# VH-VL binders against q9h9l3, part 253

Target 1, 176 residues: q9h9l3
Amino acid sequence: PRKMVAIDCEMVGTGPKGHVSSLARCSIVNYNGDVLYDEYILPPCHIVDYRTRWSGIRKQHMVNATPFKIARGQILKILTGKIVVGHAIHNDFKALQYFHPKSLTRDTSHIPPLNRKADCPENATMSLKHLTKKLLNRDIQVGKSGHSSVEDAQATMELYKLVEVEWEEHLARNPP
Below, E stands for the ipSAE of ESMFold2; O stands for the ipSAE of OpenDDE; V2 stands for 0.75 times the mean of E and O plus 0.25 times the DockQ between their complexes.

## First folded at step 13 (VH-VL)

Design D31 (framework fv_amlenetug; at its last look DockQ between E and O 0.84; V2 from the best seeds 0.00; counts 0 for: pae E 2.4 > 2)
Fold by ESMFold2, look of step 14:
Structure D31 (fold): chain C 176 residues (1-176), chain A 120 residues (1-120), chain B 108 residues (1-108)
Amino acid sequence: as target 1 above (176 residues)
Amino acid sequence: EVQLLESGGGLVQTGGSLRLSCAASGFTFSNYAMTWVRQAPGKGLEWVSGISYSGEYTDYADSVKGRFTISRDNSQNTLYLQMNSLRAEDTAVYYCAKVRYYGSGSFDYWGQGTLVTVSS
Amino acid sequence: EIVLTQSPGTLSLSPGERATLSCRASQSVSDNYLAWYQQKPGQAPRLLIYGASTRATGIPDRFSGSGSGTDFTLTISRLEPEDFAVYYCQQKYSSPLTFGQGTKVEIK
């Protein structure tokens, strides 16, 4: 069986008025939730808005942060050949400037059986916080100190496990 | 192999100034964050200051903030520490160190250090 | 500021014995942000362990790191003559970066 990892990223604002989202942290966990990667990343552009209340990123995190080009190489080496699970994962791949094969990508924000288990419309886009509370009875992203990308990646993997058998069978019958 | 060589230490009077240099070779200096760490005689290690690979981001220990300035010249592969308003408690061996990215903030290569002595 | 408290202050042992060094953080530290260094007299520190448990390049198997949260341990399974030195833990989770006060491992 093909190995599976979960990824979550935090972004800061770059570009005019801080409107461009640039990668500033990435966490990757294995199937069991063990941390494979967790690094602060220095965007190649000047940071205009740290977005700290959501991202958890502060100035001090950037002093020793890994330059984007180096971090991207490290991250892609981990992801290659694996099933990658994420929540609204397109945003994470956009920040990485990378496309993972659709056949190896799982997005917990777009899995109808997962929504059904949460008593939500199957075609709705539900937040990670909401799904985690409903299905795992856990509170994540609590307060205004920012999200933990490790916590979020671990929650994403646990959510996928709830529907893994059903969804993998569906994808086998309906190749992306 | 990676080499770091500190220089510019010496004897200086309280209130004086000194500039330390760290010459780097054996790696692409401009790709790596750098750090100064000091050690008073017979004492433990104390982080002093860090600087990002481009020089854009800096941070300082509270004990030196406002008195010390870290900088770098990537074209000369050199890290600097400008030390002003020196105090007796600043007496130490000063090391420069290279930051390891995998294992964020660990210091994988160190120089031999340069001694700064601040006399009253 | 995160304070790292190492114990014992001094560990007097004979070659061949197991050494166990403790590092306690004043608040939780993610494993990825804890390191151990060795320093011999008159020398610069040397990185031993990063990410709480990963050996740096060239570090022999007798060195191992473990722990999480607030409690971290460096173990030297069988002390060699060259292992008698001072050992420091370091956190880089939060600014300012801090070291423990050191544990001296000396010949009994």
Scores: ipSAE 0.518, ipTM 0.817, lowest interface PAE 2.4, mean pLDDT 90
Fold by ESMFold2-Fast, scan of step 13:
Structure D31 (fold): chain C 176 residues (1-176), chain A 120 residues (1-120), chain B 108 residues (1-108)
Amino acid sequence: as target 1 above (176 residues)
Amino acid sequence: EVQLLESGGGLVQTGGSLRLSCAASGFTFSNYAMTWVRQAPGKGLEWVSGISYSGEYTDYADSVKGRFTISRDNSQNTLYLQMNSLRAEDTAVYYCAKVRYYGSGSFDYWGQGTLVTVSS
Amino acid sequence: EIVLTQSPGTLSLSPGERATLSCRASQSVSDNYLAWYQQKPGQAPRLLIYGASTRATGIPDRFSGSGSGTDFTLTISRLEPEDFAVYYCQQKYSSPLTFGQGTKVEIK
């Protein structure tokens, strides 16, 4: 294994008017797309807004969900020391209350060669759904009943693999 | 050593009520979701109800919704199942079980079970 | 609800033989949410496999799980006398949580 994983998280709304994004599901896949982790996670604060249309999370998912502190420990054991790929990954790390070294972080929403391959402006922030359709000819996040974080993590890894050689060479010459 | 011990089973008339208890030891009860699973004589396993570690979230099989209530007392390390409006088809051995995290939804430890018999 | 169908209903084998038990889901189930249990007469179920393929603590390596999507398999490579029991698959991918009807592994 290349010591590389991809992550995608689903968040629910907590705090005043549900404006705080709290971790409620995390999926992690390896280089080949095999699932290493996929658990519903119970936030420490009361859930005000499930954001089900986007998160796919409902009250029933919380029954057997892993408490945040336990889930965080499990997730960090998987991520620590590995190259972690994600899309707009800062949001995932923020929800995990975790700092991952920039040198080991790959954000498919900020990789200019990837946008170039999709015929998009290099400096634009393109959605995961758009890049996946353009470059992999796959429809993800279909419908309005929520996203699959497993599907999103797998798509994110496949997108990164399209530019991996080029981007790793760039990073070796231009360390973050 | 993880231990779960069910109690409260027995013979009850149709339409009656029973409250089952499950005493937990050997793990931090307040950190784990818990479940009730039943098994009718000579039949397979049927999930009945689940409850989150805090007690805030609960879920039920359709066959028991509105009749059964799952609850817990984390200070006493005890899980409960309040069974109302009992029917003959509720006759079963009732197991309490601890939810395993990392492989969520699987049950890594089970009690010995308590028999509930519902008849006229 | 997701229905889990186990086959065969009864598997008659001798000690030393390989047992292959199937579990088919009516809808796709995430690997992470499929488990296998063993139950002996008069006893509570015992967790064997979780996450489709991961052995629970203390479970001998002769037990293995595999599969994804709708088709899952529990394999016992060389049956020991203590392995004759009823085996259940279980999913927690979708509410309500469901179990298969069971496969009885009995002595031929």
Scores: ipSAE 0.699, ipTM 0.859, lowest interface PAE 0.9, mean pLDDT 91
Fold by OpenDDE, look of step 14:
Structure D31 (fold): chain C 176 residues (1-176), chain A 120 residues (1-120), chain B 108 residues (1-108)
Amino acid sequence: as target 1 above (176 residues)
Amino acid sequence: EVQLLESGGGLVQTGGSLRLSCAASGFTFSNYAMTWVRQAPGKGLEWVSGISYSGEYTDYADSVKGRFTISRDNSQNTLYLQMNSLRAEDTAVYYCAKVRYYGSGSFDYWGQGTLVTVSS
Amino acid sequence: EIVLTQSPGTLSLSPGERATLSCRASQSVSDNYLAWYQQKPGQAPRLLIYGASTRATGIPDRFSGSGSGTDFTLTISRLEPEDFAVYYCQQKYSSPLTFGQGTKVEIK
């Protein structure tokens, strides 16, 4: 099996006026799309804005949520040594207060061949939803229930797989 | 070894109150959410209430909202359920259970339960 | 709320036979939040499977869980005498947390 995982996180607003993005859910899938990790996570600070429309997070999800410090340890254990695939993944790492090595990071929001395949400008930042629809003919992030981080992580992995060979060759020639 | 021991059950009249306790040991109590689940005689399991590890967040089944209050004392490793305005349909064995928060959010350890009987 | 419907209500089998228990959810549930419990008379429930397919610690390999979306299955490959009990599925995908009504596995 490939040492590759895809990650997607949902964040809620904490701090003054809820402007701080705090991790509230994290999903990690393997190369085949199998769920390795999926937990609601409790931020260390009081939640001011659940951002439910986008995050899908509600107050009741926090009852059985994993404390952030514990969740972070679990997640980092999974990510260590892996190639980590994500979409706009810098947001996920920021929320995790963790930075994965750049050489082991794959951001599907910044892969020109992927955009090309989707008939999008190569240097544009396209949404996960758009790319998933164009390239996988699949609708994600539909409805009022908010995003599913598992679905998003799976979609991200599937998108990357479409350009994996080309992109890995590119990175080998042009290491970050 | 993880142990959960419920206490406080007994016979109470309709409209009365009862406070259940659950003494926890064998794990870091303050790191885990806890839950109460009840089972009426000869019936299935019913989730009653849940509380986050710090006690900041609580949740209740509709059937007990406004009447039951879940709380915890992490310094004493104890979970509580204050039950007010008790009804006949609240008659059940009440279990405290530890929430497993890695990979499932299931209940990985259960107490033996304490019987609450509400009579008219 | 998410309603979990288990079937059959009662399963009558002999030791050594294969048992297949179904749990259907009224709406899609992430498999990571689906669990199975065993309860014997006069005892507290015991966690068997979590995350739809992962055996809890100490659970024999004759127990297995599968499924996704709305359909989940608990399988006991070869029933042992101690396996005759009531089995419950449970979800924590959304509040309120809910259990199935249970399936009784009884000796034929």
Scores: ipSAE 0.465, ipTM 0.810, lowest interface PAE 1.2, mean pLDDT 94
ESMFold2 (binder alone), look of step 14: mean pLDDT 92; pTM 0.942

Design D32 (framework fv_amlenetug)
Fold by ESMFold2-Fast, scan of step 13:
Structure D32 (fold): chain C 176 residues (1-176), chain A 120 residues (1-120), chain B 108 residues (1-108)
Amino acid sequence: as target 1 above (176 residues)
Amino acid sequence: EVQLLESGGGLVQTGGSLRLSCAASGFTFSNYAMTWVRQAPGKGLEWVSGISYSGEYTDYADSVKGRFTISRDNSQNTLYLQMNSLRAEDTAVYYCAKVRYYGSGSFDYWGQGTLVTVSS
Amino acid sequence: EIVLTQSPGTLSLSPGERATLSCRASQSVSDNYLAWYQQKPGQAPRLLIYGASTRATGIPDRFSGSGSGTDFTLTISRLEPEDFAVYYCQQHYSSPLTFGQGTKVEIK
């Protein structure tokens, strides 16, 4: 079978008024939740807004950060050919400037059985924090010092595992 | 072969200044963050300062903030540490080291060090 | 600042024995942000392990790292004469970057 990983990225604001989201951290975990990749990443453009409340990124993290071009190459080598799980994963792929095949992509913000288990409307987009609390009885993204992309990636993988058998069977019958 | 060669160390009086240099070869210097780590005689390692690949971002240990300035010249493949208001406690061998990417913030190559002795 | 405490301070062993070195952090350190170095007298440090458990290029497989959170271990499965040195752990999870005080592995 195909190997599966989960990814979560943190973005900072670059460009005019800090409105462009640029990759500043990426975490990737394997099926068991072990960290395969976790690096701070230095965007090629000047950082205007660290968005620290959400990203957890501060200026000191940029000192030893991996340049975007190098980080992108490392990340893509890990993702290529694998089933990639994420939450609202389109944002992560956009920040990576990367296309991953839809047939190998699993987005926990758009899996109807997962929402159903959480007593939420099947077609609603629920936050990672809400689904993790409801289904795993775990509090993530606590406080205002920023999110941990490792924590988020691990939670995302565990959420997917709750519906993996059912959802993979659905996808086999209904290929994207 | 990656090589880092520190220079500029020597004997200096308390309150004095000294500039250390680190000449890098064998890798694309402009692609990597660099750091200075020091070691007082008979003591352990202490991180001093770091600088991003472009020179845009720098950081310092609290013990040297306001006194030391890290900089780099990517055209000359050289890392610098300007040391001002030197104290006896700054006496140490100063190493420059290359930051490893993938495990960023660990240091995969080190120079042989240059000794700075501050008289008090 | 994260303080790293290494134990024991000195480990006296014979060639062929197993060495187990501890590094404890005052705050949780994500495993991708812990490294181990070896330093021999008169020499610069050498990177052994990064990401808590990944061997650096050229490092013999008798060296292994393990641990997560606040407790990390460097193990040398069968000491060779060349392994007698001082070993340092280092975190780069939080600024300022910090090293442990070192464990000296010496010949008994």
Scores: ipSAE 0.658, ipTM 0.860, lowest interface PAE 1.3, mean pLDDT 91

Design D33 (framework fv_amlenetug)
Fold by ESMFold2-Fast, scan of step 13:
Structure D33 (fold): chain C 176 residues (1-176), chain A 120 residues (1-120), chain B 108 residues (1-108)
Amino acid sequence: as target 1 above (176 residues)
Amino acid sequence: EVQLLESGGGLVQTGGSLRLSCAASGFTFSNYAMTWVRQAPGKGLEWVSGISYSGEYTDYADSVKGRFTISRDNSQNTLYLQMNSLRAEDTAVYYCAKVRYYGSGSFDYWGQGTLVTVSS
Amino acid sequence: EIVLTQSPGTLSLSPGERATLSCRASQSVSDNYLAWYQQKPGQAPRLLIYGASTRATGIPDRFSGSGSGTDFTLTISRLEPEDFAVYYCQQQYSSPLTFGQGTKVEIK
């Protein structure tokens, strides 16, 4: 299926003491894991904390970064009308200041059959790293240089594909 | 019509200074990162410096760090390159270019270039 | 610094022939961050391909880009007289931004 994409965003700290999470990178991949979008994004507010250990973002990435307003428009054009897969995807949508229809949203942190395949409690929220290691035998988010949102989006799509038939059937019977 | 027009090039002695300008029109200059790329006579392209849309973030090639300063005036739609301590190896045509927002930016529009010749 | 090595340095062909230009990176570059430019004598460079495979606005479909990781290719399916020029690859993946040394496509 080609009407499905996976998304992962990286955030930096803005506002007082860097406590506000602002979008600073977004990656979107298609069903086969090919990259459709991968941009560093400049928040409208001053960056006080790059959170590099987790985000992988450094000051040098901001030079050619796309301003938030422009990036948001580009991203929304890609997401609109598609099934969007993500992990804890509400954080990504919040950072994008965007509402995506629940009927077209798939959150791999809230898919009970996926947890079951990983031998985890069906209603627990498991990390992307844990599910990817358990089900795909792949280590992601390795090292101290931050996460790759491309790697995370690709892993998220592959995880969803493991339960796609089962979960789409469930959603057809139980529309959100 | 997008246009970029460089000026300020010329002949300068080693150790001297020059300030290049790039006048932009036909797009919202304040929304785009900008770059300087140079090309020595008969040689290939070399990236020199980049600046974010607001001017807050800048970056430089190692060969020019500490000698060149990129800046911009969004109210005048103008990009600048201040070149100090010029060397013979800085002799080149200097292009300003607009960053395209995709994959950290390729350069979609280029000026015609301005020649800088450094000699003694 | 990521070094981009283009090959061949010069490609001598006749109009109507296929040109295949290579660009090899010293380390892996995401295909989203690779571009190709065309430069004719006395002119500024012109963006041909961005994101390794996407044609820029106004670029004829005889130009195509492909590749991933460290190996990228620009193909001109059927050379027209106006295509004889120097071609540069460029990476935006890592600072400093770098260009290949160029491949000159010349008339045989």
Scores: ipSAE 0.677, ipTM 0.856, lowest interface PAE 0.9, mean pLDDT 91

Design D34 (framework fv_amlenetug)
Fold by ESMFold2-Fast, scan of step 13:
Structure D34 (fold): chain C 176 residues (1-176), chain A 120 residues (1-120), chain B 108 residues (1-108)
Amino acid sequence: as target 1 above (176 residues)
Amino acid sequence: EVQLLESGGGLVQTGGSLRLSCAASGFTFSNYAMTWVRQAPGKGLEWVSGISYSGEYTDYADSVKGRFTISRDNSQNTLYLQMNSLRAEDTAVYYCAKVRYYGSGSFDYWGQGTLVTVSS
Amino acid sequence: EIVLTQSPGTLSLSPGERATLSCRASQSVSDNYLAWYQQKPGQAPRLLIYGASTRATGIPDRFSGSGSGTDFTLTISRLEPEDFAVYYCQQWYSSPLTFGQGTKVEIK
C-alpha cells in the first residue's frame, strides 16, 4: 500500500493551571481509513485539566494508558518515512516533541485548493469540522462529550484525498 | 521469560479481609499497567480492577468498588489487591495480568491464579 | 456497562471442522477495543486476538477475528485437537472492562 497515513492527537492540560498541552491520545489511520494506532497516552506530569469537552478524555482512560515515552517511540516508528496528513498538524508534532520533514507533511488547514472547493478564502485557516461538513457532507465532533481522534484522522485523510492529485503535482513543481 | 506469580489466597469468613500479591519478573514492571481478573467456580471471567504503570490511576468493577483496593510497588515488582468486607460472591480464582501496549486494555500475560474462598 | 453475549454456549465439533463463535455487544464497540481469549481447564487464559482482527504473537493462522460495531466473530478454520477449550471475548472501549460469558468448543 501507499506510504501515507493520517494522524490526530488529543491533548490534556498539565503544569501550572493546566496551561501546558500534553499528549493524551493519538490515532493514526492508513489511506483507506483503517486504524493503525489508537492509544490513550499517560503524560509524565500530573493532569490538571482533562479538557474533556474537546479531548474526550476522562480519568478512567488513564488507567490502561501507554506511558508517553513508550507511546512516542511506537508512533514515531509508524510515521518515519511516510507522508503524514493532519489538520493543524504542527500542534500534533509539538505534543509528540517530534520534527517530521516538510516534504512528507500534508496539513489540510493550509491547502489552498481544499479551501477553494469549500468556498472559503484560499489562505484562511478553516476548522476540520467546517471543511468536513462542506466537502464530505458529514458532521464530526458532534456534542459536548469531546472529539474522537479516530473520527478526526479519518475525516482528515478523506479531505486530503479530494485534492491529492492536484496538491502532489503542485508540491512536485514547488518543493517545500 | 515473563512470569506472574499470585499469592495470598485462602479461606476466609464473610466480612473478613485478604491481601493478594502478584510477583512480576522478566519484563520492566514499572512500564506497564496491570490488572486483576477473577473467575468464580464454573463461571466466566470478570474484570476486577486495573492500575496505571505509575500507580496514579486506578479503576474498579462496580461489584468491588469501595471494598477492594489495587496498589503496586514498582521497586519490588509487585502488584497488590487488598480485599475488605468479603462476600460469598467474591469466591473465585484471582488472576494477575499484564496490560499489553498497542492494543492497550487486552492482557498478554497471566499468572496461574490464586483461589479465594469466602464462606460463613 | 457494555454487556457481551456469546453464542452458542457450546459447540460440539470434530477435528478438521470449522468453528465460528459469535460475540454481540449491547452497544457499539470500536473495532480496536475487542479481544479474544482461549482457556483450557486448570489454566490461565491465553490472548488470541486483539483489536478485533489482529493475531497475538505465536497464534496460528487458523485463528481469525472479524466484525465491528456490535457483532464480532472468532473463526477457527480447521480445528486441531489442542483447540478444544473455552473462548471469551472482551471489550475495553468502555469502563468497566467486560468479558463475554464464554463459548465452550468440545470434541464430538
Scores: ipSAE 0.684, ipTM 0.875, lowest interface PAE 1.1, mean pLDDT 92

